VHH binders against Nicotine blue oxidoreductase (nboR). Designs and how they scored, part 6

Target 1, 204 residues: Nicotine blue oxidoreductase (nboR), of Paenarthrobacter nicotinovorans (Arthrobacter nicotinovorans) (q93nf6)
Amino acid sequence: MGDTDLPCVTGVLLAAGAGKRLGRGPKALLPYRGRTLVEDAAETMLVGGCHEVVIVLGANAQAVCARANLEPYRIVVNHDWSSGMGSSYLAGDAAAHTKNHILVALVDQPGLSVTTVGRLLVSHRPGRISSAAYSSLDSPRVLRRGHPMVIDAGLRPAVASTVSGDAGARVFLRQKPWLVDLIDCSDESTGEDVDTVEQMYRLL

## First folded at step 19 (VHH)

Design u6 (from t5 with A33S E100D)
Fold by OpenDDE, fold request of step 21:
Structure u6 (fold): chain B 204 residues (1-204), chain A 122 residues (1-122)
Amino acid sequence: as target 1 above (204 residues)
Amino acid sequence: EVQLLESGGGEVQPGGSLRLSCAASGFTFSSYSISWYRQAPGKQREWVSYISSGGSTYYAESVKGRFTISRDNAKNTLYLQMSSLRAEDTAVYYCAREDDYKGWFTDYFDIWGQGTLVTVKP
């Protein structure tokens, strides 16, 4: 008897990194639009249409919780954050209801917009992965997968099974590219993350 | 200077075996994940195999069970052991360094080797 109810979508915000490359503490706490990156991203996900938002923290979890207002969101601390991105993804995935789709976003991508989130959710096809896609100036006719991504509830176990402690879900996407739908979001962002001081300054 | 250099390509008969090497220099090899790609004539480049900095290995479905990726961090070298080779395995094989921090789902390759040709024919 197929569940006739449309599945909800859990936003999974990955913010477990220490931000060592930037040298200014955790990326989650970087100032952005009068608040922190983690607050901005989480709110964007919620306003964009996610039913709930799970924030995955790691190395600086205590500091992030102390300094950011994360009351509206569910917090998951990945104590194995140093093992790599895989463990953080798994922690976020495990926190979401088994029947929900997950929309996975990264805290270090401030280009995330309500429109992008909404577009992905509306465009999502059952049994598939919906990826924000972006073109580059060098290749304006070529869309490349980026963040965020929506993973169908039915595919979550399969994706999780391919994820190790130190490897992200990108490997699954390489193995099964036919499951991925690219949703053009080139009009909203470049799809790039913030990992340098110069990039940070461009956002200020 | 950061460099990757593939070697070990050549001609082999169907069912044969070949081992490719990718020598890395100019960076801390052990800290990076690396992939093998291949490009057949007139076709798009395709992912073949991946090994994480921690040693986790993954394979494309087309090569699973036949190819083995490995690394020797002491030698700064990546390997691809190929067995049960098929005509469709004919391609230029490339190694590419990945930046794991550029995305959880996205591919980010900041350096490629020049490639080595593998030809499988009777």
Scores: ipSAE 0.626, ipTM 0.840, lowest interface PAE 0.8, mean pLDDT 90
Fold by OpenDDE, last read:
Structure u6 (fold): chain B 204 residues (1-204), chain A 122 residues (1-122)
Amino acid sequence: as target 1 above (204 residues)
Amino acid sequence: EVQLLESGGGEVQPGGSLRLSCAASGFTFSSYSISWYRQAPGKQREWVSYISSGGSTYYAESVKGRFTISRDNAKNTLYLQMSSLRAEDTAVYYCAREDDYKGWFTDYFDIWGQGTLVTVKP
């Protein structure tokens, strides 16, 4: 009876940015649903089916740890956060067990839902990348790649090798589009990041 | 006004070379990553090459070893040096500005050029 040892999935929450654009401190500490964005996102990932959650902090790591309840999660501090998202990704990737898949999410995506996480995990195929996908009002029949995404354990080294400085994993996805499965999550959110004050208020 | 303008397209024989330029205006060129795309007649637009604001370069497998992307920040110009051109390289070539601050995994291009036609034929 082959113990189909289903590979575990580590949630990697990237929250190392300084949040300079919003001018209201780190995005991780923005209020959302009666708590902080980082708390909400991390809980969503865990409840959604991740076996563990690694939160990658950087800018204002001390403040985030002091103000948010992150006890249930693993914290990794990227001291090279200013070099770009790539270093944060690599830090998160390195914290995950080599045999685990990783579900990578950004803290500034309040549209992340338990359903989206669960859908990605259930739909994930071995040796592939599963990305949340969203349609737009302008193109309702066209799915566009969005966040979050699941990277198969076997592909993590290859993805990591392409991540440098200011270049994100999107480059790898462009190079190997045939490895990417789009999972329709248009019913859960628009896939948009919180980039503006107006967007933030809509979520409050 | 933010603008990208491609130039340098034309007809070339197989095995030939061509250099495309993308002139940027209306924004701080050095702060942005930029990609080349191409679209052949009747086909979908495909990614060709990328250069980050920091100068990191990436290529599609179909053009790797034949094309070279570069930038001159002083001239606000992006380049694509094409060599060993093939018939399948025939397409309209576009440069596109990327928003590096928009989602790390997403392809977000906020500005496109009008394109320049490259025709590879005997």
Scores: ipSAE 0.624, ipTM 0.843, lowest interface PAE 0.8, mean pLDDT 90
Fold by ESMFold2, last read:
Structure u6 (fold): chain B 204 residues (1-204), chain A 122 residues (1-122)
Amino acid sequence: as target 1 above (204 residues)
Amino acid sequence: EVQLLESGGGEVQPGGSLRLSCAASGFTFSSYSISWYRQAPGKQREWVSYISSGGSTYYAESVKGRFTISRDNAKNTLYLQMSSLRAEDTAVYYCAREDDYKGWFTDYFDIWGQGTLVTVKP
């Protein structure tokens, strides 16, 4: 079995933020594993099994494109980035073919690895959300919803409707937990803190 | 110093009502979405309700129609009006500041209050 056995998936990488929280410019350009965060994340999604990757840029799109090699990926510039994450999600969702599932990732959040992406795609069941999930050392039997996640093509309209209503996707997931499959990825988060990228950002 | 302080908990009869408050300080309250959570003894913390910075409200199915979340941005205060209370509502109730980025689809919070206990009597 190979890549042709995986579901047809568009990776949607949300990277539109201005870096306003930390005042240091675009997080997409932070050094990570020998490259920029955006390059590492996008390649991880593609190598992990996404059929294509859509990168949503915003405040610093020109600077990101000038300094990162994004030729293998599709770029969407969200001119409404300042209205919040919902507009960036909707821009990426709109760029993905309506028949495809989407794998949603935030450029500077943990849990994104080739193994995690592949596991989510292989585990995904029709009509559901497949979310990477992690346990902590003090609660090893308890999985918590984390990053990234796969949204079934059939659920994309419902999620989009929720995020248009001034809420993040978190509300959809909290209201409909029966649609969510938690996929144990705790082995991939061993040694990485949930806030590892944030910690490195503070050191810059 | 960022703080959230819950109050208004207590004992109540089945079917009764109670109003919780969460006083916020040290941040621009009106710019943040805020949630209520609860934790019963021996159980995991569970989401109860969410109000966006713009005032949109959302509820867990278990409390929909019985609980009402609201906010007063002038007083930096979040409220939870609870009615038709049941034994399964017994828990410590917490308010939590949402992170619109880190928690956009995960369960992430950067600050919690100490909680206020609600006990629904037999």
Scores: ipSAE 0.514, ipTM 0.780, lowest interface PAE 1.7, mean pLDDT 83
Fold by OpenDDE, look of step 20:
Structure u6 (fold): chain B 204 residues (1-204), chain A 122 residues (1-122)
Amino acid sequence: as target 1 above (204 residues)
Amino acid sequence: EVQLLESGGGEVQPGGSLRLSCAASGFTFSSYSISWYRQAPGKQREWVSYISSGGSTYYAESVKGRFTISRDNAKNTLYLQMSSLRAEDTAVYYCAREDDYKGWFTDYFDIWGQGTLVTVKP
């Protein structure tokens, strides 16, 4: 029975932002489901099927480590977090084994579910990018790219090469839309992030 | 009021050049990344170029080497210098403000201009 070495998937949780928009500290430490957003997201990624989870911290990294239970996960601190999420992505990407796919998620997306993670992992095709996709009430028939995304191990170098400072992987996706598979996750979430006070209160 | 206003469109011959402008108002222009999009008749809107708040620039493959995106933060203006124009470049060109935090992996645009028409014909 040939050990079909199924490629491993490293979860990369980007949580390096300062959360300035909310004014409540780092988004990573926002309360959610009796714990913190970073704990919830990381656990969701692991339970969802990632083989390991790398959490990329930056702003308030010390506080996040002190207040959140992150023992089961690998922590990477991006000291250049202020340059933008690009540097955080690169830090997370570099922490993952070169042969692994990466599932990249943002900490401020409480809609992330075990089901969504699992669906992406199961649906992922080699040499491609698998993106969660969501419809909106305004456009129920149109799927839009959202988070999280699975990036094939073979594409990681190419994606990384396009990431600079505050420029994200979206540029790569725009340049090569044919590499992206949309996986409908509209039944799980709206794909929205927490970026308003109103949204935060909905989580409390 | 937050606004983007494109200008500079017109008719040009193949091989010609044109410079588009996008004037921003109502927000801190320097803090935002902005993209150019275009939509040809009967076609879907397509991404053309991107400039980050930090000044990083990116291009669609179809325009690389021919188009140059730039910004003047003092004037709150985005530019698209187009050269070696082709018939297939004919489209309405739009500028769109991006939210880098919401759209790191995704396309998130909260403000669009009205567009400016570029027609490349003999």
Scores: ipSAE 0.539, ipTM 0.803, lowest interface PAE 1.0, mean pLDDT 89

## First folded at step 20 (VHH; from u6 with S33H)

Design x6
Fold by ESMFold2, fold request of step 21:
Formats: C-alpha cells, sequence, structure tokens
Structure x6 (fold): chain B 204 residues (1-204), chain A 122 residues (1-122)
C-alpha cells in the first residue's frame, strides 16, 4: 500500500488449448464456482483490479464464445495455437496497449483469486515483474514463483523477445531473478494445481 | 520408465574444470527443453542453465562465461562444461526436463535426475 493508485494493467488470460481430455468440450467451459472456468478467471482478473481483460482463445474459440458470457472482455483468436503457449502469449501481449502492464494468467492453473490479483497490483513496482508466489507443502519456508504475474510495461518487449527465442517467459525470469518480486500469496493456496482442478470435474 | 542420470561430479581445485553429463532414457530427448539446477547445502535449489530442443542456450548470471551447456541428441545426453570453478559452485547438480505448459510460470519439472556432487576445494 502507498499513496498511488493501482497501475493501469491489461489482464491477459491464456485459454487457447484444445481441451478434449474430459470428453465434455473445451477446458475453458468446465463448470467452476457456478460459471465456466473462463468466465470465473476473467471476472476475477477484472474485479481484482485489471482495467481490462484480453482473453486469448484458439482451437475452440467459436464454442467458447457461443456458450460463455464474455461481453465484458476483449477476445483475441490465436490461429497458431497449435505451435504452443508462446504464440498465445505473444498474441495476448500484442493486443494490450503498449503503455500498460500486463497481468498474465492461464485459464486452468490455480492461484487466481481476487485477493491474489489485488495484492499483485498494489505491490507492483515500476521496472519489475511481480509474481504471485507460494510455499510448497514439502518446504513451507520456500517460496516458488507461481500464477499469476504482472509484467511491467517496460519489460514487455524483453519478455516477448525471450518467448520468441524458443525459451518462453520462464527463462527470462530465471536469467533476471533480481527483476522479480515474489509476492507471498500462500494464504490463497488450497494446494490445488492444474491436475487437481481437472480431476475435480472428471465426474461432472 | 523415464529417467535422467547425472554423472561426472567430483572434487576440483579452485579455477579448475569439470564436465557433467546427464543421460536421458524413456522419452524422445530431442523434443524437450532441458535445464541444469544446483543445490548447495542449506540453500534452495537454483537454476543454472537451459537448452531448448532447438539448441538455444541460456545461463544464470552467476555462471555466464564460465559454464557451457550442450546436448548430443544422438546419444540422448546433456552436458555442462564448467570452468573457472569457485567455492560457491560447490553443490549437488541436477538435470531436469522442462514442461512447456505447467512450467510457464514456475520451475515445474515432471522428471529430475538424482544429482551429482561437485566439490570445489577451499
Amino acid sequence: as target 1 above (204 residues)
Amino acid sequence: EVQLLESGGGEVQPGGSLRLSCAASGFTFSSYHISWYRQAPGKQREWVSYISSGGSTYYAESVKGRFTISRDNAKNTLYLQMSSLRAEDTAVYYCAREDDYKGWFTDYFDIWGQGTLVTVKP
């Protein structure tokens, strides 16, 4: 907390995967907290303080748009989704105004809550990456970088270059750990991960 | 089934060199990005170097110019050539297979090696 307003941030929600594992259609449309997973994630980002949310869709864009209420959000369709996560990230990054920070989230990863988003945005410092971080159950005094994260507008070109260089955002974060602020969000973790969320919906 | 096995650790004098190997089996090695990590006593495991499936290399700032990562896809083997070794390089070194989705934000790895100890004498 300080005497400044929240940063101007575009939420970038990556939801482009094909998602046929459960036999019930795209993962973005899985039921979650009374809505689809994509609706819950996008609203969480907006309510948490993002000024706008860009949703990157891919293989199942038409089905998702037909069955989810995405009116408050901007949709970007990545026709190159099959080339991997990097193309979806770059599409979402390109859609955000160049002066904005971006808050990047994956539609089916844990840790995305209104509290987590708000904490990241109020903690964010210029020129840095603000990453939600969580203690491991096996090592509760050790924070790991997690989901979601804020990438400062000034760092977006360098991160995009690393993503384009066949390394993804993770290598940028590893090479420049002094640019990364770990923001403890362990109180918002239930121990869930991607597999746990998907498992919960297998019989529904 | 899927395995990573490190070797080549040992004791060296300061300023010395050592080459680590990581033998991979049970998966299509050439299709994966691979990293080296290390863990000194009482410290958190830290990233050392990364090589993409296409051969692009990246290094932690603390080892740039001293360590070289490489891969031999025909032998399913990852290497770390270490030179100008210092006492602070003493650690157990691990190789790890990168996961492109679960590892987007975190240091998530579905497969780790058992580690090889490098000791740099005082």
Scores: ipSAE 0.429, ipTM 0.745, lowest interface PAE 2.0, mean pLDDT 82
Fold by ESMFold2, fold request of step 21:
Structure x6 (fold): chain B 204 residues (1-204), chain A 122 residues (1-122)
Amino acid sequence: as target 1 above (204 residues)
Amino acid sequence: EVQLLESGGGEVQPGGSLRLSCAASGFTFSSYHISWYRQAPGKQREWVSYISSGGSTYYAESVKGRFTISRDNAKNTLYLQMSSLRAEDTAVYYCAREDDYKGWFTDYFDIWGQGTLVTVKP
């Protein structure tokens, strides 16, 4: 006996985008698997092992809350969404208890799976960042950082500082690559964004 | 039509200095974060430095303290001041426009032209 408790992880789902590129309203409300992207992504994070899910909404928060069933989740409205992704990340980070790790996902990643979330959480090592990583058909031996990722509670202040400097998480990862564990998730998804998935819908 | 044109490369002695320029056209330069990347022969591309649209700067550990990134938004030009150059800095240097969304977690890389070669002599 004597198994250790799994660490508490807050899922942080970034869903504040206006969706103007698609011309159809917020990406959070795009149909996916019989519901909205935001509902599917949030449920995936929760079922995959996050203790709770914080959804960061922005430009169309009222419409998203009216049209999606988000009762199981915590909602944060980022009024500064137009300044960029960094403000949404900081809002979600601030809503998570300081002792928790965060699992950060973007709403427009439709390949996100319960297995991917679970694999990241099980594989996570203290003091590190655990990033889902994917190989491409063209370069199957090369893993690249992708979506989602777990940021250890101890690293959250340093990442937030870099994000506040208008650099995004990518710069922290580029400066400290030795802190990043790449977790091979190629078998679960391609890591494609919504623009690619939307094109697939048009092919059906 | 979006274009980034690197210039200022050349041969220098170890310990020397060089200033690279990147001229931007076809987009609103002041609204974008920009990076320098480099690629040595036979090696993978590596990130060198980043400057945000607001002027915040960041560096790879291998160049921190030796390289300085800057931008002049009035001239649509990005700069990389390189000092204390070493043989390991020999590479083709590229500037790249960052994407705030697609590049949040990943290296969304965008390069134009052929880059500019920096050679640090033995």
Scores: ipSAE 0.477, ipTM 0.771, lowest interface PAE 1.9, mean pLDDT 82
Fold by OpenDDE, fold request of step 21:
Structure x6 (fold): chain B 204 residues (1-204), chain A 122 residues (1-122)
Amino acid sequence: as target 1 above (204 residues)
Amino acid sequence: EVQLLESGGGEVQPGGSLRLSCAASGFTFSSYHISWYRQAPGKQREWVSYISSGGSTYYAESVKGRFTISRDNAKNTLYLQMSSLRAEDTAVYYCAREDDYKGWFTDYFDIWGQGTLVTVKP
C-alpha cells in the first residue's frame, strides 16, 4: 500500500567549494544583503517551504561555522569535498530523510528567491524532477534547466547511484530527460552563479 | 587559444564501426569533463556520452552498449568508438568541454568543436 502521507522536502544547500576562482575564500562567506551567501540561501530555502535545510560544507568548514550563523540548520561536513560536487551531493542526500524530497541549491546562486523555491515545491509532480528553468536574452523562447532542483524521494536512490566524486546528477538528467519538468523562473533570476569578481559586483 | 577539433567522421554501412577523435588544445585537458553530442539533420542536438576528468563514463540509452568513450590525457585527445552503427546515428558529432563551476545540474559547455559528420547508409 502506498504511503498516504505527503512527503516533506529537505533543502540541501551545497556550499562545500573553496571558491578558488574568486580568491576571496569560500563562497559561503561572501557578503550578501548584509549577511553571508550561505545564511541568505539557507534562509531562503526554509522560508520558501523546505521542512528543514541541510548545509553541506567542505572547504574551510570550520571558518564558515565560526563566522556564519547557521544555528537553525543542519550542518554536514564533506571531508572529501575536493573530489567534486558529487561527494557533497551524496553527503547531503544521505542526511535527508529517505521519504523526503530534496530541493538542491547552490550557495553561489544569490538569485535564489523564496518565490522560486515555493514555485518549485507547489509545481512538483510525484516521481519526477522539478528544475528551475531560465531563458536568456539571446534565446528568450528557450528554457534551460538550472538551479534549484527538486528530486522526488523515489528517484533519490537512482540519482545517487549515478553520482561519483567527480561527476554528478547532471548525467542522470541527460540520460533521462523525460523525468525532468522545467519550471519557468525567468522572472525571478537569470540562473547565473557567482564565480567571478565581476559577477559578484553586479549583485552587491 | 582554447580549441576542440573533431575528426574521424565519414560514411559507413549499417552495422559498421567508426572511431571519432577530439583533439584539445589551449587548456589542461586532464582537468575537464568532456562530452560528445550529435545533431541529426532537422533535429535537435542530443547528448551522446560523457567522460569525467576522473575517467568515469556515461552514455545515452540510445548508444549504450554500442559506443565507447575514452580519453588519452597524454595526447589531449577524446575518443568515441562507435560500433553496430544504425541509420539513426547519422549526425554531426561534436565534442564539448564542460564547465562544472556553473552548477552541478546544469549543462554548461564553454567550448565546442566544429563537428564531424557521420553518415550511416547502405
Scores: ipSAE 0.451, ipTM 0.751, lowest interface PAE 1.1, mean pLDDT 88
Fold by OpenDDE, look of step 20:
Structure x6 (fold): chain B 204 residues (1-204), chain A 122 residues (1-122)
Amino acid sequence: as target 1 above (204 residues)
Amino acid sequence: EVQLLESGGGEVQPGGSLRLSCAASGFTFSSYHISWYRQAPGKQREWVSYISSGGSTYYAESVKGRFTISRDNAKNTLYLQMSSLRAEDTAVYYCAREDDYKGWFTDYFDIWGQGTLVTVKP
């Protein structure tokens, strides 16, 4: 069975937010590992096994493009970024080939690793959603759904249909939890995003 | 102080109706998405319903057509109108404030109420 029959995976990196909470500009441009968060995340997705990476920009698209090296990636600008992350997701989803799975990640999650991406891709089951899962300090034995997620090509339309306005794909996941496979990535990260100045400084 | 406080729970017969309330304080209620959860004895907590800050509503399949979520931003109150109640609806019901910044695909609720007990029995 030729390698040609396996669906490709498009990485969708959501980076359209304004980063208002941090007050340091767009999260995409925060320094990390000698680069920017957007560069690091995109590279991680590609090296992790995504066939291509689509970066969804928004509020600071021009600045991000000017300051970050994004040449290897496809850029999609969501002009409706202020409506919420749902519109960014839809923009990214639309940019991916209809036959591809998508691996969706957030730019403000520096814990994303090549290993995590690879683990999700290898573990992905057809017709399923594969979610990175993390344990917490208060519940070390309980895995909780986190980012990134792989959405099967066949489920993408159904997921997209639930995304409108201020509603996100999480609604789909809540309605159909039996479609979600949790992949333990607790050894790689806590699954936390950068939301505070303190968290940012920990990355520096 | 940020707080959610559920009320309206009680005992009801199968087929009956009940309206739960969740009073919010200490934050801009209108800016947040809010969900109802429930936990039956010996079972895991499960999602029941969601209402966005914009007023979009969603339901678990198990309650769809029977439950109605709504909000009154002027009163900082979330509601859950329950009808055609079943024995399997017996649970402690919780309201939870959602934090959208923690992810678009994850369930992150930073504030929970104490819960209100609903018992459906003959």
Scores: ipSAE 0.402, ipTM 0.724, lowest interface PAE 1.2, mean pLDDT 88
Fold by OpenDDE, fold request of step 21:
Formats: sequence, C-alpha cells, structure tokens
Structure x6 (fold): chain B 204 residues (1-204), chain A 122 residues (1-122)
Amino acid sequence: as target 1 above (204 residues)
Amino acid sequence: EVQLLESGGGEVQPGGSLRLSCAASGFTFSSYHISWYRQAPGKQREWVSYISSGGSTYYAESVKGRFTISRDNAKNTLYLQMSSLRAEDTAVYYCAREDDYKGWFTDYFDIWGQGTLVTVKP
C-alpha cells in the first residue's frame, strides 16, 4: 500500500499592508482577544490544521516583529509591499514548499476561526480552489466567496502567473470560476474585514 | 459625486468593431483598479476585463485576443476596444470600480455605471 504522501498545507498570512484606513498603526498589531491580530490569525491557522504558517510582513515589519510573538511562525518580509497585495502573495507563495497547498488568509479578518480553517482543509478537493463563503442577511440563500482560500499545489503556479505587484489572485478566480468551490462558513463569521474603528470596537 | 458613465454602445454586425468608454468623476481615477462586466439577456453578469491602477491588463477567455482594455488617466476614462464581435457578445456592458481594501480575493465593487447596450446582429 504505497504511502500516499498527502500534500501538506502551508498557511500564508498576508499582513504586509500599511493599514492606512484605520490610522492606528499596522492592522497586524491591533489588539484582539488579549493579543494581536497577527498572533491570533497565525495561531488560528496552525491550530486549524495548517502544517506551518508563513507570515508575510511589509510596511511595518520591524514594529510587528518587535511587538508580536511570532517565534512559532516563518516570517517573510516583502520589501515591495507598496506595489500592492500581489507582491505579498507572491512572496508568501514562494516561501511555501512547491508540493504544498496553501491556505491564504488576511490579517484584517478577525472572523477567522479554527473551525473555518478545518472545514476548508477537510473539504478541499484536489486540483481546485476552496473558498470560504458567506451569506448575508439580505441574501441568505446566496453564498459569496470570501477569505480564507485554499489553493491546490497544482494550481499555485498558474495563480502566481496571473499575479503582479498591483494585481491579485482575484483575476485568476475571475478567469476560472469553475475551479472554485464555495465552502459555507456563514455560521462562523460574516467574512468582513476590519476597515474602520467602529468595526474594531464591535469585535472587542 | 462619484460616478461612472458608460458610452459607445450600439448595434454592430458580426465581425465588426466597437469602442466603449467609461468616464469617471468624483474620485482619483488613477488610483483605482477598474473592470468591465457584461450581462446578456437572461444570463448572469460576467467579468470581461480588468485593468489595474498600474496598467496591468487581464481578460476573460471568451474575449481574449478580441478585446483590449485601456485607460487614460489624464482624461479619467476607461476604454474597451472590441473587435471581431460575435452574436454572443450582445450584452449590456458595465464598468465597475474595485475596492481593493475589502479583501484581496473577493470581488468588491463599490461603484457601477448604468451600462451601455451592445447588440451584435446581422
């Protein structure tokens, strides 16, 4: 019975943005659940089932490293962070083993849960993209893709090829929507990002 | 007021060409990514093309090689040059401003134009 080497999953946490909208420093260092958003998200990814977690930092890399406990995780600094999220994605993707799937999450999504991560990993189908999906109160029967997403190892090169410094993986998703599986996570979160101070306080 | 206004639609024969325009106002046009969408009668709206703030261009497979997206930041205008038009290209075409702050994998469009009708028929 040949040891079917199940591909591992690398968590890629994108936290390279400057967080300009909130005006309170990098989003990565915002307080959440008695720690920082970056610590919470990274731990959630690991506990959720990722084999390792790569954190992509950028604008505030030094500050984040100084103030957050990131010892359990791999840190990648994207020096081209100002070009856009695309460069951060590429940096994270490059840090992951070529044979691994990647679970990509954003640091400014405090709704990320261990259950969501686990659900995506368990439901992931080979050769596909698994996206957390959320319904709204206004459209309870309509699922919309959100974060996080699992990208199959086999699709990573193709996704990366469509990503530039100023363009993201969303282009690939638009080009090949049939490769995306929506995994209902409406029971875990609304899928919303923290973009305002008001939103932050609602989470506290 | 933030607005997008499409123009240039009309009737054209198969194999013909048409150029659509999307005029932007009320915001810094050069800072935004913008997409073209279209909705055919009885069908769902579909993505057609994307141009980043940096000028990177992308296309749906159905229009690749036939359509060209471009932008003139000085004129605050987005363009879609359509060539080799087919009957299946018949649709209302929309331009949409992308909000890249609401997530990197999700499609968030905060502003849409009213659309312009393109009809490809003999």
Scores: ipSAE 0.482, ipTM 0.766, lowest interface PAE 1.0, mean pLDDT 89

Design x6
Fold by ESMFold2, fold request of step 21:
Structure x6 (fold): chain B 204 residues (1-204), chain A 122 residues (1-122)
Amino acid sequence: as target 1 above (204 residues)
Amino acid sequence: EVQLLESGGGEVQPGGSLRLSCAASGFTFSSYHISWYRQAPGKQREWVSYISSGGSTYYAESVKGRFTISRDNAKNTLYLQMSSLRAEDTAVYYCAREDDYKGWFTDYFDIWGQGTLVTVKP
């Protein structure tokens, strides 16, 4: 897919969590739009323009693979998922070809749309990070970084180094804000995660 | 009750020093990453410094070399040692508990302190 003269984008879907906030079961298997969250998010990334999708599983990898149709995607099982999101990010980053940009998404933002993915990919500039951003009713002209985000292939080693230093991607972004393009996606999603039983009603 | 309580603010002359404290209660402090933020009058809140649960420290470019973040896990207390203070450092300073999952890509915080005012005299 795509033009062979241009870098490809690997979607990296972080889906390793245990789902403890919802009382039980992995968030990856929550129902959404006639399938699981993981199936919907991965298909959205692929249809939106990612060349391939790498799904990082962890706590419940066996159950997720048994109950979700993940055949179109590459699966990476992160056995160190309990140490935090950093190990899952690094596992997904390592699975992507070094020449590709990565589009990183979290499985529990069910409002992710093909439009949002496409907008990020079209807007992306070499040497930069393209971050979906969202505003609130209280501050409609103020955009805040959210997910997903596109990390340029050239920046992936620096981000990975910061993550390995026990800081997470957020610290890289805070230290180098001039590298980040905020792409307004407020019309497509709230940017909120599913964390409580009350928030599950958004999956209707 | 989960709580963060800042203290140590005040008025200082340019070039002076202050040490801010953030007392944490109601959660396992040693398991969380914590940040300092500040908000100058009429400006947006901005990140100042971050310390991981493992003790790694990071700073905004504007404060590197002048501010030092530290933590005392036995006392559940976060510190910000500020030196060589400038007029631009005048702000209300907040501590905030980081969320490792929701805040991985974003500036998400579920708990903030009420803030402590630092005023650097002209």
Scores: ipSAE 0.395, ipTM 0.727, lowest interface PAE 2.5, mean pLDDT 82

